# VH-VL binders against b5y8b7, part 2

Target 1, 210 residues: b5y8b7
Amino acid sequence: MASTVSPNRMTLLALKRRYTISKRGLKLLKDKLEAMVKAFRDLYTEFDRERRYIEELMEAFVELLNQYESETSPAVRDRIRSMQLFQVEYELSTRMVFNIKVPFLDVSLKRMDIPDLYLQTGPAFYKALSVYEELLPHLLKLASLRNALHMMSVEIEKTRRRSNALEYNVVPELERTIKWVQQYLDEMERSQTVRIMKVKSMLEKERGNA
Short names: E, the ipSAE of ESMFold2; O, the ipSAE of OpenDDE; V2, 0.75 times the mean of E and O plus 0.25 times the DockQ between their complexes.

## First folded at step 1 (VH-VL)

Design a6 (framework fv_anetumab; at its last look DockQ between E and O 0.01; V2 from the best seeds 0.00; counts 0 for: pae O 8.0 > 2, placed apart)
Fold by ESMFold2, look of step 2:
Structure a6 (fold): chain C 210 residues (1-210), chain A 125 residues (1-125), chain B 111 residues (1-111)
Amino acid sequence: as target 1 above (210 residues)
Amino acid sequence: QVELVQSGAEVKKPGESLKISCKGSGYSFTDYWIGWVRQAPGKGLEWMGIIYPGDSDTRYSPSFQGQVTISADKSISTAYLQWSSLKASDTAMYYCARDLYYYDSSGYPDAFDIWGQGTLVTVSS
Amino acid sequence: DIALTQPASVSGSPGQSITISCTGTSSDVGGYNYVSWYQQHPGKAPKLMIYEVSNRPSGVSNRFSGSKSGNTASLTISGLQAEDEADYYCSSYTSSSTYVVFGGGTKLTVL
């Protein structure tokens, strides 16, 4: 702002006040950004814990499906594929994750009564149903957590861009402008001192000539 | 002199729309967040939301999301709070306030250093 | 509904020092140094007295000071004067819900 700034003492004081406020504002942004990053890290830990638990459930589920396939004829398996085994109920809600409104999908499953299948399948089928009842809600929670992490990363980047503008554009420009105004005023003061000394020297020469 | 001047008191019926204003002067209006704060009669202060007039970035308290609209017209240095359908529970004093720190794009106001005089909104049938 | 806890009232005599407490959680007062205090006279808008826990804006008397310890912030008014009779509100940045949380307010009476 050196090209648009009048170099006087009142302007210098105003620039210094703006600089002080900008430096405090930058500290505030960085403190909040640090808190956002910590919250993101905590949420990622929850996401990673869910992912590992889902992997355990999935491994068990796959093993039970293999046993189900060996215990159950192809004709019965085809019949089961055409059946509704669960009633899925869901609620779309929102959760504030570090001041970011994030949609969450809450899911519950109710197993339908299908008594005619108990004689045509083995125990692996019913064990697989039990694992699936736990697996699906956790999968949807994982999807919600991944979306939350994405939304938080967008807000962190937005905040970082604004912090960078202050740190690398606004604050340095204020520093340069303050330095320029200070140097201009210092040069004016120095020039005034030189003029006074020159006049004094000229007056001393006149006394020597008198 | 830095100041925020709000529009005058309003008396409305439930279901009516309303838009109240907050005009900033004496400073760079687009450089500071403007917040809206509600105070029901005899009650404390409630933060409603904020706007950065420079790019119209607007953030709402979860309690007020979808209940009000915060906007600004930077050409006339004015922020607005508006309702599409007032309720009797909207009866309160409404303040606009400037956040102390410019360039704080995080949407986390820390300190409101300049306050408007308030706009009393009364909603009764 | 999630508000910082302040006493409902505090009283003191002229010349006395008094303190007003503001208790929150680690998500606000305890976790960040962004506590503010406001003075509100009847029928008037709030006035910022303290920001960033302990800083005074220009035009605020040095009789007002702020501090915090743990989850509790404090506003101290030294040399109490009649003009100090007002409602006092604390506020804090919060990471947990609403961006800003206010205290319920404290009525200061100068006897």
Scores: ipSAE 0.013, ipTM 0.563, lowest interface PAE 7.8, mean pLDDT 83
Fold by OpenDDE, look of step 2:
Structure a6 (fold): chain C 210 residues (1-210), chain A 125 residues (1-125), chain B 111 residues (1-111)
Amino acid sequence: as target 1 above (210 residues)
Amino acid sequence: QVELVQSGAEVKKPGESLKISCKGSGYSFTDYWIGWVRQAPGKGLEWMGIIYPGDSDTRYSPSFQGQVTISADKSISTAYLQWSSLKASDTAMYYCARDLYYYDSSGYPDAFDIWGQGTLVTVSS
Amino acid sequence: DIALTQPASVSGSPGQSITISCTGTSSDVGGYNYVSWYQQHPGKAPKLMIYEVSNRPSGVSNRFSGSKSGNTASLTISGLQAEDEADYYCSSYTSSSTYVVFGGGTKLTVL
């Protein structure tokens, strides 16, 4: 940049303005980055809580399924597999995470009344249904949280890249260029001063000889 | 119009705490460093410290490090200078000022182009 | 102690040119190009007159100029006017620290 700029006072002022803007931008980005990282951590905490809860439910669910399989004939299981056991209601909502809009799918399950099912299945089946009713909405929430974390991660990286560019490239380059222009101007001023002094000395000599 | 307006004169006793303010207007308050300068009666100017309101990055003169606290509230475009325990020697005029440029690679503050009207602090028993 | 030294007082007649010097007394006084000058009238806040050795802020009279030679910066006021009577302070950063040091100030009297 230093080699491409015309070293004059106007250029210096322009460079200084750019520097100020860059420094301000950098400060803002750093602040934003800090805030984003904090938000990310909070979100991750929520994600982790949800994940752990789901894991517990899944363990229970699997156990109940095993029991169900042991208690229920293959024919009955096949029939049940072909049945719609739940009426599913869903609603799409959005949650703001920091400055990011994240879609959330809220699902509500209503158990259908299936005649004679109780006669053909054991208690494990109904318990499993109950666990599933609890599990599915949480799985969807977890998916949304994961998506949110991903989106936020991307934004954090973008912000970090911008910050790094300003901090390690733009700002230093401007500093170097400013310094160079200033030195050039200083040298020019010195040169002019010397010229003036020489002229003065010449004039004095002329006056002395007159 | 770009200006810094400081809080009014203060009369305090030794040992008391004090917080004075400097409000900026007419410019983006978060974009410029704000410094504090002390001037004892009949004495010269003393650089105390500087703060960037955008992130509250604060730097102190060695002479004032630990003696005062500089802070800022960017939401109201206000910088603060505070003492936990005043001394008689703290009697002085205190100026806030906006830093013109901050382009030294070493991170040094530069010239102050806009000044507050000053806050007179008198500490007497 | 890191200090900038200024003459205590300088005087001149209207229309004259006067110069106020500011000399670094320590090797820590750095910033060859980071010297500022301030004018302060009695009971008023300081006003920036020169920054970076020789630059004038907007609104400052061209009668004020700054220069530097070695460890000595100079403020020159040409065409001295009564309104120029004030205290003048130089400032500079220190190379070893991240703070600014002010000179002791110079009282300019217009005779």
Scores: ipSAE 0.015, ipTM 0.513, lowest interface PAE 8.0, mean pLDDT 85
Fold by ESMFold2-Fast, scan of step 1:
Structure a6 (fold): chain C 210 residues (1-210), chain A 125 residues (1-125), chain B 111 residues (1-111)
Amino acid sequence: as target 1 above (210 residues)
Amino acid sequence: QVELVQSGAEVKKPGESLKISCKGSGYSFTDYWIGWVRQAPGKGLEWMGIIYPGDSDTRYSPSFQGQVTISADKSISTAYLQWSSLKASDTAMYYCARDLYYYDSSGYPDAFDIWGQGTLVTVSS
Amino acid sequence: DIALTQPASVSGSPGQSITISCTGTSSDVGGYNYVSWYQQHPGKAPKLMIYEVSNRPSGVSNRFSGSKSGNTASLTISGLQAEDEADYYCSSYTSSSTYVVFGGGTKLTVL
């Protein structure tokens, strides 16, 4: 190994302190990751519910659009395409999720003052306008939720990578290095003891056969 | 062995831009958070923000969000603190400091074990 | 913008013991065991003296000790020496604003 570590008492103490700090940091990162994953699952459930509701609205809208097409002449449809049917106003808000600023876009729709087209379009046209008024805000909410899920997935992946590096690389490496330094110091102490004993033995023999 | 070396003192006029540096040596630069701490003349310590150089994840104190930019260049093991337009109220000593915790993205606990010598920034007309 | 409360000054004589308090809320000092203490001599950078309430870094005298009770953390310096005369700052992790919060600082005078 290309260890940059000097095997001495001070280094051992520093490594042991580092190990304790790293173990604590790992627990905190794992707790944070678990909380983030739970929040992601909750948000995904909301996203899926919203998606299903939009699918129901879209199905109704398509049926009403088909009825409208069958009940109106091409000339009437061309006139309606030229009209401004809604005044659209947007409002941007921000939510915080684990220190992530998530933009949420709200929309308000106001029907413009348009000529009475009932006899020319039938009730399907007006029902379609009502569905569209409900559909557009939900589509923007779905987009905002999708964006939030994406941003949260990025943060989860960063946290997971940091947690994995600490658990599988840093902590094990500190454990191995601490063991190596301890073994080296123990070996040095054992070697010194053997030398001292040998010197004592030699001096005692010298006294006896002088 | 482990040290942070900051750029020299600066004297600027209001409205000027400035970028000060903090170079790490003797450790793995990308494995530690680096924080910036401000100390106005005769005042106490004030936390500005922190950056993880490995992926440039940056967090700011609400008081300094939008007022300064913190960045890092891992190829030269250097962190930066930058102003687009200085004010007289920016006159202070600025310290960079290494967070004790390794690979820790949790946001706590924060303890600064290695400090730079400080960069004095004076803004006057 | 100081969230943690420290006394502006404390004083003691050589050989005595003194204690510096650091009071916060349940969102910082009271809620977490992540309190640090820094020593700053005039014209010098701060030095970490205590981290995680009571742990000492290598090279810090055992005359320095830290503790916490409720929302108040304390730094105790025993056997005061002239070289201990400095400004002392506490800091804590805070959940209320996503940042580290420092105390206002305490000037220790050794008379």
Scores: ipSAE 0.006, ipTM 0.451, lowest interface PAE 10.8, mean pLDDT 82
ESMFold2 (binder alone), look of step 2: mean pLDDT 90; pTM 0.934

Design a7 (framework fv_anetumab; at its last look DockQ between E and O 0.01; V2 from the best seeds 0.00; counts 0 for: pae E 12.3 > 2, placed apart)
Fold by ESMFold2, look of step 2:
Structure a7 (fold): chain C 210 residues (1-210), chain A 124 residues (1-124), chain B 111 residues (1-111)
Amino acid sequence: as target 1 above (210 residues)
Amino acid sequence: QVELVQSGAEVKKPGESLKISCKGSGYSFTSYWIGWVRQAPGKGLEWMGIIYPGDSDTRYSPSFQGQVTISADKSISTAYLQWSSLKASDTAMYYCARDEYFDWLSDYYGMDVWGQGTLVTVSS
Amino acid sequence: DIALTQPASVSGSPGQSITISCTGTSSDVGGYNYVSWYQQHPGKAPKLMIYEVSNRPSGVSNRFSGSKSGNTASLTISGLQAEDEADYYCSSYTSSSTYVVFGGGTKLTVL
């Protein structure tokens, strides 16, 4: 029995209204959860595509670095290590991923004016610079996508817990409480009717005896 | 009838281990968080940590991290608070409470149902 | 953990209104609507009186109300009664909803 609830007609009506609202809320949460999971899968597909492209660029970059190392003397490599080859320009932006504001870095690289080192390094150095110029923005995009996936997973889990609480706790408790209150009121009204009929019968008996 | 029933009072010596329990009934145990709150004699309430029995997601107050272990056995609807080595400073009343991280389209419900408390006395 | 600031004691006469304050920071009380209030009589477990700043659970008198402004939450008890004499604690979730912090407690005395 629901010992925290007063069994009267006003309370029964309020419980039925809350039950209706809760069932609608549960439907809303289940629909929202389904949409969030779909959006997560779509975002994961984008993440996975970026990851595969980055793997291709990384393989190319590593091969070019090995070739650069074989083509370039240690002294020249040390000189290049001390140079600023790129100027990184970035802007923090926001992307809406299913009602979640997710920060994204918009990154571009501008190659600094550097001495012509072609005869000292060979072609692999310049090819490596070109691959790196493409690789770094994609790496930062991948990091942003991973963060977005994490933020979505947290919200999906929160929504799942909300849905479970409504479905397995709140709605069933309302159903049980409504049933208890209704049965109590039905019994109370039956008892009152019996008492009224007894009084009427007693009054009719007295009139017949008069 | 939603209820949390805690294990009985304990009298222990420093260095002993202890595991106290909190059994939930009348609701879906795996759908609510169970938090633990300490109250030293004559002192205020201190939040120790919380567990979601459905997946064992466990969080600790920085003040209690590494000092206690919070766990749950969802098959018997019971949460636990454990010490591997008690100190005299662990003497306190310990409450479990149902903590609604989520309720009916709400972002937060407070600790709405509390256990009766377990008094732990550690003395030598 | 971080303690929210409450006055150590407050008092009032029967029938009066009193207010208990709970001051935190923008990382807890000021930044989110996750403030709760608890009443604790001696030797008893705490009882939830207010959740989400201003909502009352079923079974709590409408004499109890909650509000906040900036980094300070307030519990107001109108029509003070002798049975209201107890300790009162505020609580709040942190910025990440990672843990809960309590205030130091306020002893309410009914004169």
Scores: ipSAE 0.000, ipTM 0.419, lowest interface PAE 12.3, mean pLDDT 83
Fold by OpenDDE, look of step 2:
Structure a7 (fold): chain C 210 residues (1-210), chain A 124 residues (1-124), chain B 111 residues (1-111)
Amino acid sequence: as target 1 above (210 residues)
Amino acid sequence: QVELVQSGAEVKKPGESLKISCKGSGYSFTSYWIGWVRQAPGKGLEWMGIIYPGDSDTRYSPSFQGQVTISADKSISTAYLQWSSLKASDTAMYYCARDEYFDWLSDYYGMDVWGQGTLVTVSS
Amino acid sequence: DIALTQPASVSGSPGQSITISCTGTSSDVGGYNYVSWYQQHPGKAPKLMIYEVSNRPSGVSNRFSGSKSGNTASLTISGLQAEDEADYYCSSYTSSSTYVVFGGGTKLTVL
């Protein structure tokens, strides 16, 4: 960058302004990043809690299914498999997670009344239905939370990249360039070679104030 | 037209503080240096210092370093020369001038535009 | 100390040519090519007459010229006129200390 800039007072001033802006931006990005990471951790805690609960339900569910299979004839199971056991209502909602809009799918299950089903099945069947009623909404919630975490992770990475670019590339380059321009100007003042920059100065004047 | 207009004459006592001004017009005030020159009665010109209003880069003559403060307010295109405690020996005419010695953007180098001067009289 | 030395006074008759010298006393005047000359009439602000040893600003009479030899810069006024009676100061940028110095001034009298 230093070799590509025109070393003059206007350029120096512009560079200094840019430097100040960059420093301010860097601070803001760092603060944002910290806040995002915190939010991510909180969200992950929620995710993990939900995950563990689901795991418990799943274990119970599987056990009940096994019992169901053992106490119900294949013919009956086949019939049940083809039945609509629940009326399902869906609602899409949005949750804000650190300025990120995350879609959530809320599900409401209503058990259908199926005559004589109880006589053909065992208690495990209905227990399994109950567990399923609890499980499905949580599974969908978990999926939404996972999506939210993913979205946040992407945003955090973007922010981190921007912060890193400012901190390790832009700001240092500006510092170096500013120093170089300053030194160049000082040298010109001392070396009596100021006239060699006449053309450049004329162009700068035409550009106006930086 | 390019011009520098200085504040009016000042009559002060030793020990008093003073701040005189130099307002530029007709040009980009932030793009040119403003120098201050002292001239005691019947004496020669003395270069005091210079400021670049764009970033307030300020340089002083060794003789005036620590004796005066040069500043600028670019928002109103004004440069300042100030004393914290005046002495009788500060009695002089003070000129501000657009100084191009330190500006490579200049077509020529020197103090090409001068204020009308501010007379400062310090007496007990 | 960095100093520029000028004669205290010079005089000439109308139509004559006079020269005012300005001699640097320090080798640290690395910016000696940045010599300027100023004219000052009584009660008036100085006026830039010559910059960079030999260049005239716009509006300055071609009767004024500048030169330099060694550590001595010179202002020459040709075809001397009554209006030229004034004090003349040389100045120079000092590269080592990054400041400007003025000569002691020369009083020009037109006889």
Scores: ipSAE 0.011, ipTM 0.505, lowest interface PAE 9.5, mean pLDDT 85
Fold by ESMFold2-Fast, scan of step 1:
Structure a7 (fold): chain C 210 residues (1-210), chain A 124 residues (1-124), chain B 111 residues (1-111)
Amino acid sequence: as target 1 above (210 residues)
Amino acid sequence: QVELVQSGAEVKKPGESLKISCKGSGYSFTSYWIGWVRQAPGKGLEWMGIIYPGDSDTRYSPSFQGQVTISADKSISTAYLQWSSLKASDTAMYYCARDEYFDWLSDYYGMDVWGQGTLVTVSS
Amino acid sequence: DIALTQPASVSGSPGQSITISCTGTSSDVGGYNYVSWYQQHPGKAPKLMIYEVSNRPSGVSNRFSGSKSGNTASLTISGLQAEDEADYYCSSYTSSSTYVVFGGGTKLTVL
């Protein structure tokens, strides 16, 4: 038995309709999966560019911090460490990528007024502040891109599993059931034809033998 | 034979937790959605939500989002409906049903195989 | 959830035809060809009678037919029989919540 379905003509038509819809859906789902994989690749390229840029900024920042340490006394560094150098504002926004809501976190930095003590820190301090102002927004963008890649990878895997279920389970099951119902109906038609021929033969033999 | 078999009737007090089950057999459990439908005594059918056991993708109606948890264990072909804290208003018959719903077409086939229902009574 | 609108009751005599309406909006019944109809006898689980507006599952009598015009879907039962006495529910996909919505139900009485 292919299933609990009744082997009749109406069932066959319904199954054939479902098969056609499922085959169309499989094609659309495969097209969607291909498009999502391309979008993921593009997003990963953006992530990698951002990562490389951050690496360059980080290298510059470390060099400037080393210069700052060589140009300042421990007492001045302790004083700077206790100061609030920036006002930080965070903003959460949402982007839609292939019907996925992706959160993006942005940051705005505003440098606070720095007392005359700043002049005792040397030029490396100012340069380090400028690099930090650029670095922090890019770090949060990288984190948002990483999260977007993760969410998209989850959706790709779900779509791939649904595509596989259609291709390897649902469509083959419909094919097997259609074949079984068709074979049953063909056998019934053949059986009816044989029965009709038998009755015809019996009637002719009855008339011939009378 | 394709069928869904649900767990037996439950009698609970408000504030208690409950988890009811729906076991599928005779078909590829991970290839079809399982929906949950509520019917309060003497009232009509209310769609609660749906789960795809193959990847545990779950959708809830707005009325039931946060009220219940739908889950599935594909290793034993069983779907679950769970409450962390029952209310008297949760008294109802709960049905599970097999559904062919696909996001790619928004193709809602219809719930073609239904469980026998689980009666949940919450009183005290 | 906003339920689809069905008449609370409908009645007919054996051999007659009756029609049950199911009215929604352009975001559900009017917008999609995904209307289903379910039959429920007292104390029993619902049974799918019609799916995708007008299609019958295997084993459902051709006396049951479905149609749709604008925001209203209809279930017609011809050659009414005593066993048809039951509650009937319509259901539709809805874009307003990306979920399924049921009608309030119609009690069919066969006199």
Scores: ipSAE 0.007, ipTM 0.481, lowest interface PAE 9.1, mean pLDDT 83
ESMFold2 (binder alone), look of step 2: mean pLDDT 90; pTM 0.932

Design c1 (framework fv_cilgavimab)
Fold by ESMFold2-Fast, scan of step 1:
Structure c1 (fold): chain C 210 residues (1-210), chain A 125 residues (1-125), chain B 112 residues (1-112)
Amino acid sequence: as target 1 above (210 residues)
Amino acid sequence: EVQLVESGGGLVKPGGSLRLSCAASGFTFSNAWMSWVRQAPGKGLEWVGRIKSKTDGGTTDYAAPVKGRFTISRDDSKNTLYLQMNSLKTEDTAVYYCTTDSYDFWSGYYEFDYWGQGTLVTVSS
Amino acid sequence: DIVMTQSPDSLAVSLGERATINCKSSQSVLYSSNNKNYLAWYQQKPGQPPKLLMYWASTRESGVPDRFSGSGSGAEFTLTISSLQAEDVAIYYCQQYYSYPTFGGGTKVEIK
């Protein structure tokens, strides 16, 4: 900063004010980082709970599909594959976490009426449909939570880098520059005092001689 | 000492364009997040938009009334902030201030530390 | 958008008397995770740009006299000048920075 710094009293005052502002900014960034990390941990806990629940549902779903295959003739299975079993509606919403807009996708499933299949397959089919109705919304919620975690991790890293740059580079540089300017001014003031003393001494000798 | 000096204001007809400049000195401009805030004659303050430092991505944000019509840019080599105003409306008549958002290191929450003296923009036929 | 409402529009106070300015937010500007209110106060004198006076609702900016104090939380805030001086004649604005910045309509403080 030597090229931008003139060692005078006005510059010293400006540097000291800049230092105060930088330290305030650092405190705010550290507070923000701490709050973001806490929010990330809470969101990750929710993500992990959803993941475990989905794993349980998936295990149940696979077992029910195996039972369905054993209870249902190939001709009936081919017919079911050709049918629309659900009507699906999607809704996109956004939420803000520390000024980050996070998209969330919600799904609504409506089961189609299929009364002609009631006696052609076993109870495992209808149980599988019920599990699927629950599973799909949770899968989309998991995806939304994963996306939120990713977006938050990016912002946490940016904030951490800003905080580190301010704490370890900018603030120490300002401290060093302030000290340098102060030392320069102190030295100039000492030089001026010595010069004044010499002038006074010379004037006293001249007056004594005259 | 931090100093911000706006220029480029004047009289312009509705639908016209005008470019404002803000010359910055006394701080490291390249590290600063900068905003424009306007004040209609005898009225209150209204935030116009901001630009981040290049280190923080150099991105811009705008208030809804000006989004798509106004563009904020910066030239770090000249320590100058710009506001390009297009498709001007009579309701854009105001004194325009450039401000610092307390360095590029502060959170995305806007406190305006230093302000220029302002430049008057009058949009009338 | 968060709407900021100030009251009163104007206030006449004698020298040495207390001046109280109120600011109401359309929604809470308190962030529960850090327990901070994202609210600032500005002072604007005629012919001059605004000057930052207060941030975090109650933290005084460097160089601001002790007679200025901020209070409140959530959606209702107050700026108090305990003993009005001649140099305090100005228009005061509150500003939220919980979201994109929005300002109150201003309160003009005059001497009786």
Scores: ipSAE 0.000, ipTM 0.400, lowest interface PAE 15.5, mean pLDDT 81

Design c4 (framework fv_cilgavimab)
Fold by ESMFold2-Fast, scan of step 1:
Structure c4 (fold): chain C 210 residues (1-210), chain A 125 residues (1-125), chain B 112 residues (1-112)
Amino acid sequence: as target 1 above (210 residues)
Amino acid sequence: EVQLVESGGGLVKPGGSLRLSCAASGFTFSNAWMSWVRQAPGKGLEWVGRIKSETDGGTTDYAAPVKGRFTISRDDSKNTLYLQMNSLKTEDTAVYYCTTGDYDILTGYEYFDYWGQGTLVTVSS
Amino acid sequence: DIVMTQSPDSLAVSLGERATINCKSSQSVLYSSNNKNYLAWYQQKPGQPPKLLMYWASTRESGVPDRFSGSGSGAEFTLTISSLQAEDVAIYYCQQYYSYPTFGGGTKVEIK
């Protein structure tokens, strides 16, 4: 790039300004990258905690479903399958994390009143409904967290690439170009001084010889 | 061809305020870091403060004696630098010079390549 | 703050003779990474604003006569006028720009 730049004072000032902005931008990007990586780790910890809790709930749910099957006749199970057990409400919200829009889907379940089932199945059924009421919101939260982690990983990679481009390409090239322009201007000044000295010397010789 | 012309100096009482202006020509003002340097009568030079170009953040820095009392600003559309002086003290009596700075990219501080004619500010009763 | 100390306060030199002005900083103004000294010299004639003579300790500003030269490194610097002319009667200031700009107290150069 040095070869395409006009070596004059105004160009030098412009390059120095671009260098200052690029150095400041690099520091900000590095700070942002560090903060994003920390936020990613914190979010992953939350994701892992949710995953473990869901695993525990799923294990309990499976055990309760097995107990329900052993306590409930095939005819009653078929009947229950045709019933509406919950009223479901969804709420979509958006959270901002490091200027990233992350969608979160929440769900609220309201158990329907089914008193006619009391004598047709055992307590395992009602326990399973309670576990499902807990499980479904956490499953949606896990999905939202997974989506947030994915979006954040994309932004981290973009920020890392931009930071690397500034650190290893843009800033060094500006330093090299500034050095070249400065050296050229310094050489021009030295050349002018030498020329002036030669002229002065010639004039003094002429006066001395007169 | 570079010219800096200060104006706005005069007599002001202690505790008063005064605004200095510096009209710049012969260079791209919007790209220049601008400073104020003062000189008390018969004394040496003292840096007052500086304002960076808009592209460099437009930030200001001040010498300790004037910090909190003086404000430097610029109007790039008019090629004009300003120094707003508040809570003036007799110690602020000086010729105030408008200067352009050539800066180092590594430290962010400057030497002064062009100077105005100066404007006298006298703070007395 | 970096404190700049100049010596002597005043100097009387005959026309055509060498004038030497010293400047000392309270700490080094040499930046090791670029090997540059953040020091400038100014000339101020009576009734006139200061004029830049020298920057980076030894680089002459355009239009400054070659009789002016700067030397030194780190914390001790010298401005030399090899053959004093009448128009060189002035007060000379050193300035550091390694940190917040500070000036020396000045050295008055007069003809003997």
Scores: ipSAE 0.000, ipTM 0.420, lowest interface PAE 18.1, mean pLDDT 83

